# VH-VL binders against q0atu2: the designs that were tried, part 121

Target 1, 119 residues: q0atu2
Amino acid sequence: MLDKKARIRTSREYRNVFEKGKRLSGRFLIIYYVENALDNNRFGFITNKKIGMAVIRNRIKRQLRAIVREYQGQVKNKHDIVLVARAGIGKSSFEGMEKDYIAIMKKAGLFARNANKID
Short names: E, the ipSAE of ESMFold2; O, the ipSAE of OpenDDE; V2, 0.75 times the mean of E and O plus 0.25 times the DockQ between their complexes.

## First folded at step 6 (VH-VL)

Design m20 (framework fv_ivicentamab_arm2)
Fold by ESMFold2-Fast, scan of step 6:
Structure m20 (fold): chain C 119 residues (1-119), chain A 119 residues (1-119), chain B 110 residues (1-110)
Amino acid sequence: as target 1 above (119 residues)
Amino acid sequence: EVQLVESGGGLVQPGGSLRLSCAASGFTVSSNYMNWVRQAPGKGLEWVSIIYEGGWDDYASWAKGRFTISRDNSKNTLYLQMNSLRAEDTAVYYCARGLSEPGYSFDLWGQGTLVTVSS
Amino acid sequence: AYDMTQSPSTLSASVGDRVTITCQASQSIDSWLAWYQQKPGKAPKLLIHKASSLESGVPSRFKGSGSGTEFTLTISSLQPDDFATYYCQQYDSYSYPELTFGGGTKVEIK
């Protein structure tokens, strides 16, 4: 689970990332990201009705949080990052989502090259 | 003054190689998604390759294995190494900047450099 | 890869005409579509991004609309400077698999 301070929680905070941030699309995920003025990273998650019923959206959101938590130490500090699930994510495996996340974070320059190395 | 200037085009034999350069001024290539786009004489635009801020790259399916995009941050210059050239690679090659803000698009283009593959 | 189908390939018009160019994506790209104008011998110029957002300095007679799979570029009162080739381009899938342009629409004098 992510600490409370590591979560983007308010509509205002989400709007800031969408309006000022950079965007990068993967196969199942889109990330929006911007440097923040805090001492930590914060993550947000968007799973809208295009994905499917609430039970599917809740499963995807839980799986994405687990993936983000697993790789939290590899993310460059002081960023607000929002993960938006694409419609096709409902048909993806957990491994597929994880690989997509790692690939997109590396392309964005947000991940250290060594998977076990913290920035 | 923000601009992109391509160079390195010319006549090359089928099976040959050629390296294109794209010098950027007024901004930093490593802070943007940089692209190569080509246009055969009298034909439409065709995306070739992208290099992301993190240094990772992607290619059009037909370009993979033959073309390599790279950059030299110290020279603020983008490159396209083209190998095993074919007659159908004859085109004007443009370098283009992809905005790394929400609402990505190619907002800045070079003048293009002509590559002719002919015996 | 997202296939982008643009129509018509060629359009003949007179100054003052309203012209419409259509672009269709093989699957939903939300609003991640740009429109470019290209004149002979020159690089393309960005006109519209995110389907409907007009670029600074582009005349208000240019309008983009649509979302999902159907998009249009409309020029409400064609001017002499508007005779050019227009391209749509999706940029939804930066990482997978590639960016895709439409085939282009040449707007020429009737």
Scores: ipSAE 0.085, ipTM 0.709, lowest interface PAE 5.0, mean pLDDT 86

Design m21 (framework fv_ivicentamab_arm2; at its last look DockQ between E and O 0.05; V2 from the best seeds 0.00; counts 0 for: pae O 8.4 > 2, placed apart)
Fold by ESMFold2, look of step 7:
Structure m21 (fold): chain C 119 residues (1-119), chain A 119 residues (1-119), chain B 110 residues (1-110)
Amino acid sequence: as target 1 above (119 residues)
Amino acid sequence: EVQLVESGGGLVQPGGSLRLSCAASGFTFSSYDMNWVRQAPGKGLEWVSIIYEGGYTDYASWAKGRFTISRDNSKNTLYLQMNSLRAEDTAVYYCARGLSEPGYSFDLWGQGTLVTVSS
Amino acid sequence: AYDMTQSPSTLSASVGDRVTITCQASQSIDSWLAWYQQKPGKAPKLLIHKASSLESGVPSRFKGSGSGTEFTLTISSLQPDDFATYYCQQYDSYSYPELTFGGGTKVEIK
C-alpha cells in the first residue's frame, strides 16, 4: 500500500528520526518526525511486544498503514515520520486510531494548508 | 526526591477564575502524561483532565470549555486554568502523574490545593 | 461512561482481621482497574494496577483480584497503618478518556 520510496527501512534511518526528530504523543500513538533531504515523505511503524501477540501487532500495523495511506497526500513533503503504537492501542478501534492520527498530525503542523476541509 | 506540589488555590466568587500550578521534581516531567483529579469536601475522587507528553489534551465533559490544562516542560510545571467557576467546583485539586500508556492510572500525586467557590 | 459501584461504603474492623472490599463495573473493563489508599488530609496512593499488580513498596498483605466486572481488594491481616479510605478506578477508556472512580470504602477501627 505504501510505495517502496515512502518507507523507512533501515535501523540507521529509524535511529536518525528518533535522535534528531521532534516527538509528539496522542492517546494511542507517538510520532517522531524530522525533515529529510528527499523530495518525498517516508513512514515507519513500530509496535512492541507489550501491545500483545503477533496477530494483534500485525493487525495494528496494517490499520496504521491504511490510515497513513489515506491521508498521505495531505502531509507536508520532505519528512521522515515514525509512528509508534502506545501500549494501550490494542483496545482502540480503527476509527479511534484514525482520529488520533489526524489530531496529532494537525498538532505537529504536518498537514498541508486546507487539509481539514477535504476530510 | 520525586514529588508534585500544587499551588494557586483559594477563595473565589462564582463566575471567577483561578490558575492552578503543579511543580514537578525528581523525574523527567516531559516524558509523562499528566492529570488533574479533584475531590469535593467529604466526597470521592473525580478525574478532570489529562495533558499527554506531546501536549495533546482531553477533558471530562463537564470541564470542557471552562478549564484549560497546559504544561511548560522547561519549568517542569503543569497548569490548570479554571474559568466561569461554580459552587460545584469547590474541591481539593490534585495533580497526578500517569503510570500507564496512556497515563490513565496515577502513580504519583501532589498534596492538593483547595479551591473554594462561594459568594 | 462506566459506572463503578464500590461496597461497602464503611467497614469497621480490628487489627488482624481479613478485610475484603468489592468494586463492580457496569460493563466489562477486562483487568484495567487500579486501587488507591487515601488517609485523612493526604493524597491518594496507588496500591495496585491492572487489577492484581502490586505496586513497589506496598505490603504483600494487600491483594487485588478479579476481571471483567467484579474486583476485590483483600487485606489478609489488617494493620494499624491500613485504616484509610480505599478507591477503585477504571481506566478502560481508550477511545476517549472517561476515567471513573468508585465511591470509596472507609476502613475504620472497631
Scores: ipSAE 0.012, ipTM 0.654, lowest interface PAE 8.2, mean pLDDT 87
Fold by ESMFold2-Fast, scan of step 6:
Structure m21 (fold): chain C 119 residues (1-119), chain A 119 residues (1-119), chain B 110 residues (1-110)
Amino acid sequence: as target 1 above (119 residues)
Amino acid sequence: EVQLVESGGGLVQPGGSLRLSCAASGFTFSSYDMNWVRQAPGKGLEWVSIIYEGGYTDYASWAKGRFTISRDNSKNTLYLQMNSLRAEDTAVYYCARGLSEPGYSFDLWGQGTLVTVSS
Amino acid sequence: AYDMTQSPSTLSASVGDRVTITCQASQSIDSWLAWYQQKPGKAPKLLIHKASSLESGVPSRFKGSGSGTEFTLTISSLQPDDFATYYCQQYDSYSYPELTFGGGTKVEIK
């Protein structure tokens, strides 16, 4: 699990990332990201009804949180990052979502070191 | 004119080093992921390395530790530092712009610069 | 790594002919495949990306098709400008890029 400190919690905080942040699109994910004034990273997760039923959306959210947690140590500090699942992510594998996350984080310049899976 | 122009190729002895440059013009260089791709005489294409717009880098497994990709956005220039050169590194080296979908096809190429590694 | 097998390695054709080049991936790459044209002494030129998306300025006689492991590039009516070597390239491996090209197909005058 992600620490509570590492989660974007309020609608106002989400709105700040959307309005002031940069946007990058992956195959299954969109990220919005902005540098924050805190000493840590915070992550938000959005799954809309276009993805599918609540069971599918909840599975996707859990899998995205697991991916973010796994690569947390590679992310440059002091960022608020919101992951928005695209339509079609429900047909993706865990590996497909993980690949997409790594690719967009590298492109954004948000990984501080080589983004190999922690083994 | 949208173009990439390589330079720095030449004859080098095995074990030697060489630095290639690629001058970009006609587009917003800093917004693109840039690549090196090589082609041995009479042979096919082989991907070498990428530098993402955010500064992260990846390499073909055989290039890791010997080759270093870098960029200077203020000069619109891409570089490839090649060390510990071997006969099998003999090739035309192309600078190529990545079309991010994510994952990369190459929509703009330079003319190439020939590197010959021979005694 | 994703092995890309391209066939034939060479083919002889006449102006006006329908030409088909095949590319096989060792595992599914969905639609993440590009086609390039390379003329002697020149850099490759992107023709098609995402298996079937024609690049701006590329003549409509070029068509890409396929998904998964089998892909084709078709030139419906070969023109003198089309005698060249053609390469496919997979880009499904994008998080840890191991981009792989086919061996090439040389289209020669019969």
Scores: ipSAE 0.653, ipTM 0.879, lowest interface PAE 1.5, mean pLDDT 91
Fold by OpenDDE, look of step 7:
Structure m21 (fold): chain C 119 residues (1-119), chain A 119 residues (1-119), chain B 110 residues (1-110)
Amino acid sequence: as target 1 above (119 residues)
Amino acid sequence: EVQLVESGGGLVQPGGSLRLSCAASGFTFSSYDMNWVRQAPGKGLEWVSIIYEGGYTDYASWAKGRFTISRDNSKNTLYLQMNSLRAEDTAVYYCARGLSEPGYSFDLWGQGTLVTVSS
Amino acid sequence: AYDMTQSPSTLSASVGDRVTITCQASQSIDSWLAWYQQKPGKAPKLLIHKASSLESGVPSRFKGSGSGTEFTLTISSLQPDDFATYYCQQYDSYSYPELTFGGGTKVEIK
């Protein structure tokens, strides 16, 4: 499961991803990703005020965490990945978010070759 | 006034099915996560299921496969479909509004509806 | 899933007494703990969220404290209206969604 070990927690860790990582933009998400020196992946989530009210931002963040958890077993190891929600995500369905996540992760080549929960 | 009102409880045979409803009023139902929490007679509280504002659902590990949570925002109503009921499912079932981060809590509760599973 | 151990299961007290209830988590949950009060035949009522934030209308004699794995609910001076069962509840947004309640503490008249 996605637990504290799989979480980007510090400003320094976030900064490292933004400065050294690659960036890809999807319809609803922007991902920043970089290899780490760990045996596990770590995820970060950012929802800015442009997304909407706090209740919306909280919902979006929770949904994105759910999506990441669902597919964590298919993601290549040793990566720090930050998901940034784009302004339009507030009006998207969960399925839409999921589809966008899968698409952008595929584009980034972050899914394992033998992943079985993706197309 | 802000309130939740459960209905649909009653006596059912083991192996039977039952559908609970929770009518919400006094607040924007569609903007909140909704939950089911149950309490067996003389026992503690036990979380059953959640449906997020965005429609994503999740369940306690023991509830998966037998219980289905859903919502109709046009009717301000939350539902819990219960199948293959067992004696140990006997409990008062509460619907509860979820308050998102920071943290998570249930800030609004219905008065509950009693479900009795007995031959 | 996080295990929540609540103690004591039952305590007897008198009006005016200082009452302390403890909730222990198997892993750190930061400050993501809530406290509820439940009276017989009634739904639970949220008292405290985020470990120490009192809900609107809750008397100041109720105090929540703690972080990490140990939390306490304190009633500085027990009132007749406070005899009830209390529950702690945790949620970790970075794990699989699962809400867990403590076993409850029944505060009864001595």
Scores: ipSAE 0.014, ipTM 0.662, lowest interface PAE 8.4, mean pLDDT 89
ESMFold2 (binder alone), look of step 7: mean pLDDT 90; pTM 0.929

Design m22 (framework fv_ivicentamab_arm2)
Fold by ESMFold2-Fast, scan of step 6:
Structure m22 (fold): chain C 119 residues (1-119), chain A 119 residues (1-119), chain B 110 residues (1-110)
Amino acid sequence: as target 1 above (119 residues)
Amino acid sequence: EVQLVESGGGLVQPGGSLRLSCAASGFTLSSYAMNWVRQAPGKGLEWVSIIYEGGYTDYASWAKGRFTISRDNSKNTLYLQMNSLRAEDTAVYYCARGLSEPGYSFDLWGQGTLVTVSS
Amino acid sequence: AYDMTQSPSTLSASVGDRVTITCQASQSIDDWLAWYQQKPGKAPKLLIHKASSLESGVPSRFKGSGSGTEFTLTISSLQPDDFATYYCQQYDSYSYPELTFGGGTKVEIK
C-alpha cells in the first residue's frame, strides 16, 4: 500500500512522465521516469488488457505496488516513475517481477549502489 | 551515419595495463548501454562488460576487479581500463552498442582493436 | 553461470543448400536470443533479435525460430555471401548480468 502522496493520479501527471521522461525496458516491465520538483517520489502503475482478465491485472497491480513499497527507501529522491506491465507479465512469478524491477531501477541509475545486498 | 572506432590496443607485458578507447559518432553514447566484447585469435566471441544507460556497470566474472568500463559523455567516448593483464587476455576487443529489448542485442560494432599480452 | 551450446561447430555446404544451426541455453531465456554473422577479419553483424525478428536489410532467407532453451537459425537457400561463422547470444541480462555467446558455427564451402 503506497502513501497517497507517493502515487501519480492525474492524466496530466502521467502525460508529463511520458513526454519528458526517459524510457527503459525490462523483461516484464517498462519504466518511464523523470525528476520532479517535489520532496518525494511518486509512482504510477499501468496494466493493459493484453495482460489478461481483470482478476489477473488486479493481482499484477497489487504485486507491483508491494514490490515498489518494499524497495521505496532505495530509490533516489524526487522522481516520478511509471511502471507499465508488459503482456508476458501474467505468467511471471512474484520473484521474477521483483528481480526485473531491481534490474531496471539499477539500469536507470535510480537505485543506490548495493541496493541488492552486495556488501 | 553512426560509427564506433576503437583505439589503444597494442603489445603489453603480463601484469601490465592498457586503456582502450571507443569514439562514437552520429549518436549519443549516454542514450545506450555500451559494451565491450572480445575475441581471442581463432576463438569465439566473449562478453566482457556493460555500462548501462544510467551508468551502472556489470562485468564477466573473470573480469571483475581487473577491468573497469567507463564513459565520458562530454567526449562521447567509451573506455575499458585493463589491469593485471594475462596472456589469456590476448584478443581483438570490440565496443558494441546495446539496444534495450528489454535485454541487449548488439546492433552496432566497432572495427576492433588488437591487444597482445606476451613476454 | 549461463551456458550456451551451439552445434555443429563446423558445417560444410553448397550454394543453394538449406542450412540449420542450433543453439541451446542451459536454462530458459524465453525468446531473448540474437544471431550474428562474422566474416574473417570483420566485426560481427546482427542478423536476428528476439529469436525470430529479422534485422532491417538482412535477406529473408535467414530465419530464426525457437523459445525457451532450444533455438535454430535456418538459411533456406545458401548464397556465396553466407559462408561465415554464426554466433547465438542470450541477452536476458536484466535478470542475469552476464551476456553469453554460443561457441560459433563455421559454415564452409563443401
Scores: ipSAE 0.123, ipTM 0.712, lowest interface PAE 3.6, mean pLDDT 86

Design m23 (framework fv_ivicentamab_arm2)
Fold by OpenDDE, second read of step 7:
Structure m23 (fold): chain C 119 residues (1-119), chain A 119 residues (1-119), chain B 110 residues (1-110)
Amino acid sequence: as target 1 above (119 residues)
Amino acid sequence: EVQLVESGGGLVQPGGSLRLSCAASGFTLSSYAMNWVRQAPGKGLEWVSIIYEGGYTDYASWAKGRFTISRDNSKNTLYLQMNSLRAEDTAVYYCARGLSEPGYSFDLWGQGTLVTVSS
Amino acid sequence: AYDMTQSPSTLSASVGDRVTITCQASQSIDEWLAWYQQKPGKAPKLLIHKASSLESGVPSRFKGSGSGTEFTLTISSLQPDDFATYYCQQYDSYSYPELTFGGGTKVEIK
């Protein structure tokens, strides 16, 4: 799991990202991202009932956390990033999610220049 | 000034192929979700395809397998490859830019290019 | 895919009339609804986004309202320049990739 300090946890924190952040969409994900005043990145995850039953939503959230954790060390510092799962993500493979995440994060310019575990 | 200019429309026989182009000026295509929307003569608007900022693509259910959206960032141009064309594909095809918000309303449209599929 | 039902299909009105167009979504799309105006031989023009936010340069006589599944576009006092076809469009961020349009409403001179 992500460290507590690496998580967006409060409604206020989420609201700040949605209000002040930039948005990019991929096939399965939408990301909202904004610079923070911290020394670390924070991640938030949003799933909704359109994805499927609770068991599916929880699976998707778990998979997204795994993806974020995998690439966490390669993301530029001082960012709050919220991942919103699109309805079609329930039909996606883990590989598909990962590719989508990488594509969106690249477009956002959120990977460090020395990142070496991305396509 | 920002604008979109479609081209490539024309007369094609059923079963034929055609590639449409949409040249953008005044802004960077890859920074936006770009769309194709068509309109049959005397009919309503019909969404065809989207290419998101991250590069992933989606299609209307009826368009899958026959239509392919793509872009060339170096040319700042959007494309729609249309294969196995049918008479019902006859329409004016518009390229449209999606707004940068939690969804994609289309704030910028080209003038459209007419595609006529007929024997 | 979300179905968008727009009504009426055709509306005859006079200058100065109050005009109301409705759009119904098969599922809740929150506030992610746009309205477009299209004149013959021209590309559509975005009028309203996010259900009620007017685009720059759009006259205040245009008003969008609604949320969830029911939406309306109102022209408080129809002007000569307003005779056109109007379309609603859902662009819900959470939905499957079907950015569907309503069937359109042609506002014509009575």
Scores: ipSAE 0.017, ipTM 0.686, lowest interface PAE 6.8, mean pLDDT 89
Fold by ESMFold2-Fast, scan of step 6:
Order: sequence, then C-alpha cells, then structure tokens
Structure m23 (fold): chain C 119 residues (1-119), chain A 119 residues (1-119), chain B 110 residues (1-110)
Amino acid sequence: as target 1 above (119 residues)
Amino acid sequence: EVQLVESGGGLVQPGGSLRLSCAASGFTLSSYAMNWVRQAPGKGLEWVSIIYEGGYTDYASWAKGRFTISRDNSKNTLYLQMNSLRAEDTAVYYCARGLSEPGYSFDLWGQGTLVTVSS
Amino acid sequence: AYDMTQSPSTLSASVGDRVTITCQASQSIDEWLAWYQQKPGKAPKLLIHKASSLESGVPSRFKGSGSGTEFTLTISSLQPDDFATYYCQQYDSYSYPELTFGGGTKVEIK
C-alpha cells in the first residue's frame, strides 16, 4: 500500500506529468516522469479498458502499487511518476511486471544500475 | 530543425586511442537515448553503444572495456572514447538518436565520421 | 545464436518491379523491428518502425509486415529513388538485449 501523500490523485497533477514530463516505454509499462517541488515522490497508475475487464484492471493496479511500494526506497527523490499499463500487461506474470518496472526505472535514471533484487 | 554532426575521425595506428564527438542542435540530448553505430567500408551497420535517457550505458560485447560512451549536457554533445584500436575498428561512426518503444529505433542520424586504423 | 539474418544480400530489379526483402530473428522479438534505407555516402534513414508503422514522409509503396521471427519489407512498384541498401534492426530489449542489425540487402539496377 502507498501512503496518500505518495499518490497522484487530481487530473491537474496527471496533466502536469503528461505535458511537462519525459516518457519511457517498457514491454508492459510506460512511465511519464517529472521532477516535483516536494520533498517526496508521488506515483500515479493508469489501467485502460484495452487491458481487459475491471477485475483484471484492478488486479494489475494492485500489483503495480505493490511493486512500486517494494522499490520505493530505490527511487530518486522529488519526482512525480505515472505508470501506464500497456494492453499486453494482463498476460504478464508479477515477476515480469517487476522486471519491466526495474528496467524502465534504470533507463530513466530513477533507479541505481544494480537495483534488480530478482536477478 | 534538428541535426547531429560527428567529428574527431581520422587515421590512427593499431593500439592507439581516439575520441569522437557528436554535436546536437535543435533538441536536448539528455532527453533521449543516444547511440553510436558503425559501418566498415562496404559492410553493414553494427550497433556499438547506448547512453540511456538517465545516463546509464550499455555496449556491444566486443566494445566493452575498450570504448566509453558519454555526454556533456552543458555542450549538448555526445562522445565515444575508443582505446586499444584494431584494424577491424576501421569504419564510419554514426551517432544516432533513439526513440523509446521498449527498445530503440533510430529516427535521426549524423553524417558519420571516418576512423581508419592502419600503420 | 541471437542473430538477425537478412536475405537476399543483393537483388537486381527494374523500375516498376515488386521487391521483397526478408529478415529473420533467431528468437521472437514480437513486433519490435525497424527498417532503414541507406544510399551510397549517406547516413541511414528510418522507413518503418514497430514492424509495419510507416514513418512520416515515406512513400506508401513501402510496406513492412511480420511478427515474432519472420519479417518482410516490400516495395510494391520500385522507383529510381529506391535503389539503395536496406537494413532491418531488432529492438526488443528483453528478448534480445543488444540492438542488432541485419546484414543488409542491396537493391541495384538490373
């Protein structure tokens, strides 16, 4: 579970990340990210209907929050980061989503190079 | 108008070193993954190295330990430091801009700079 | 082992011909493949990304198809401007970590 202060909630906050942030694509995830003026990181999660039914989208969203929470201490501070699940994510394992998250965060410079716990 | 211009190529003896530069204009280098790709005379394209958006780097297996990719954000310039050069390193070296997909395709290329390794 | 095999290495064709170039990956790369055109003395130009997505400004006679391990580039009616060398490139960073090019296909005048 992520604390409420670590979540992006308003449409205005999401719009800011999409308009001013950088984009990086993984196999199952896309991230949009921008430095914020706060003392902490904030995360947003988007699971479009293209992924599948509500039960699948809710499972994916829960799993992504769990992954983000697990690696929260590895993320460079003062960033707003939005994770957008790609259509193919519903066929991925939890481990597959976790590996994709670690890879994209490393490419973005938001993780240390050797942050892969499952390797 | 966006452009990449390579420089620093020339004749070097086996075992020597050379540093290539690639000056970017019309866009910010640090917002993209940047690549070096080479082509030996009359031969095909061969990927050499990448510096990701966040500054982490990867190399072709044969380039590891001899070549170093870097960038200077204040000069908006990409570099390739080449050490322990061999005759088989003779090639035109291109810098290329990567578009994130999960990996990278190359939408913008420089004109190339010729490196000749000969005694 | 994890090679990109491009064929043929050279083909001779006439203006108006349909030409097909094949690219084969040693393991699945889904749709993560690009095609490039290179003219003598020039840098490569991106034609197609994501196996079949035509780049802006590229003529519609160029068509990419395929997924997994087998891909094709087709030029439906060859024009004088199309005599060049063509390269495929895989960019699936998890299935194949290095960004690898095919060996190239030179399309020359018959």
Scores: ipSAE 0.310, ipTM 0.778, lowest interface PAE 2.3, mean pLDDT 87

Design m24 (framework fv_ivicentamab_arm2)
Fold by ESMFold2-Fast, scan of step 6:
Structure m24 (fold): chain C 119 residues (1-119), chain A 119 residues (1-119), chain B 110 residues (1-110)
Amino acid sequence: as target 1 above (119 residues)
Amino acid sequence: EVQLVESGGGLVQPGGSLRLSCAASGFTLSSYAMNWVRQAPGKGLEWVSIIYEGGYTDYASWAKGRFTISRDNSKNTLYLQMNSLRAEDTAVYYCARGLSEPGYSFDLWGQGTLVTVSS
Amino acid sequence: AYDMTQSPSTLSASVGDRVTITCQASQDIDSWLAWYQQKPGKAPKLLIHKASSLESGVPSRFKGSGSGTEFTLTISSLQPDDFATYYCQQYDSYSYPELTFGGGTKVEIK
């Protein structure tokens, strides 16, 4: 469900987030994030060779997109957010990546408060 | 230098309410994840609650619905609102500053404030 | 929540002794563990974070080691100021479940 509109696509757009954005680190993920002038959020994903072979990197990227898609309704609007996978992510479970994502987004103030449990 | 000073502790009846304060000096409180940690007399340390850099909050399972963590950036002060107090809530309550790595360790602690809930 | 087990609960030692305290996590926490020292009537003080990273101002006789599920704090030559209670804390979780401290180890004079 991450359509073209919700994706950071060009190297120029990624560079803007890295240069002007804030950075927060998790166990498996780093996010860079900045407010945009659009009416929607956009997400980017970086998986470098330190993670492992292409098949592993592609699996991780696919899993991260699925996580982002699942929680996109909780993300504060008007942000460009880039997820950078750390080297250790290849050893993580899907659940581990999901938990790390939720934690980082809460730390950044980009998620609704108490996102893990709703009364 | 950097310092945290708690206040607001005291004797309270079961079912009562109490608001703790933690005044920060020498640093900007809103730039850190801030925590409350308690210690019952003669017992070990128990994490109570966190307010993340972005303002989102989490609580120990037993604290949910009864305790509320908040901060006032203009006063550089952290709060813990405690409702429906029980005898087992009797403890010294510390505020603690979180070091932002994968998770949080606590590099700065206040002196603590004693909360006594009568039998 | 991760269960954190410290051993021993109490340890008697003399000045100059090498002291070892262990901390066992119920789940793999990689290296996300901190050690604290607490003296009677005082707040805890952070000694070590990320299992082995010594905090500035902490004497070099304190060393942390381990990863995964088993961790140790070693004091190579115990000094009078070291008689205190020590706690480990896992911080692999960023939100739920809650952060967990070990039960503590009291290092007292023999």
Scores: ipSAE 0.146, ipTM 0.727, lowest interface PAE 3.4, mean pLDDT 86

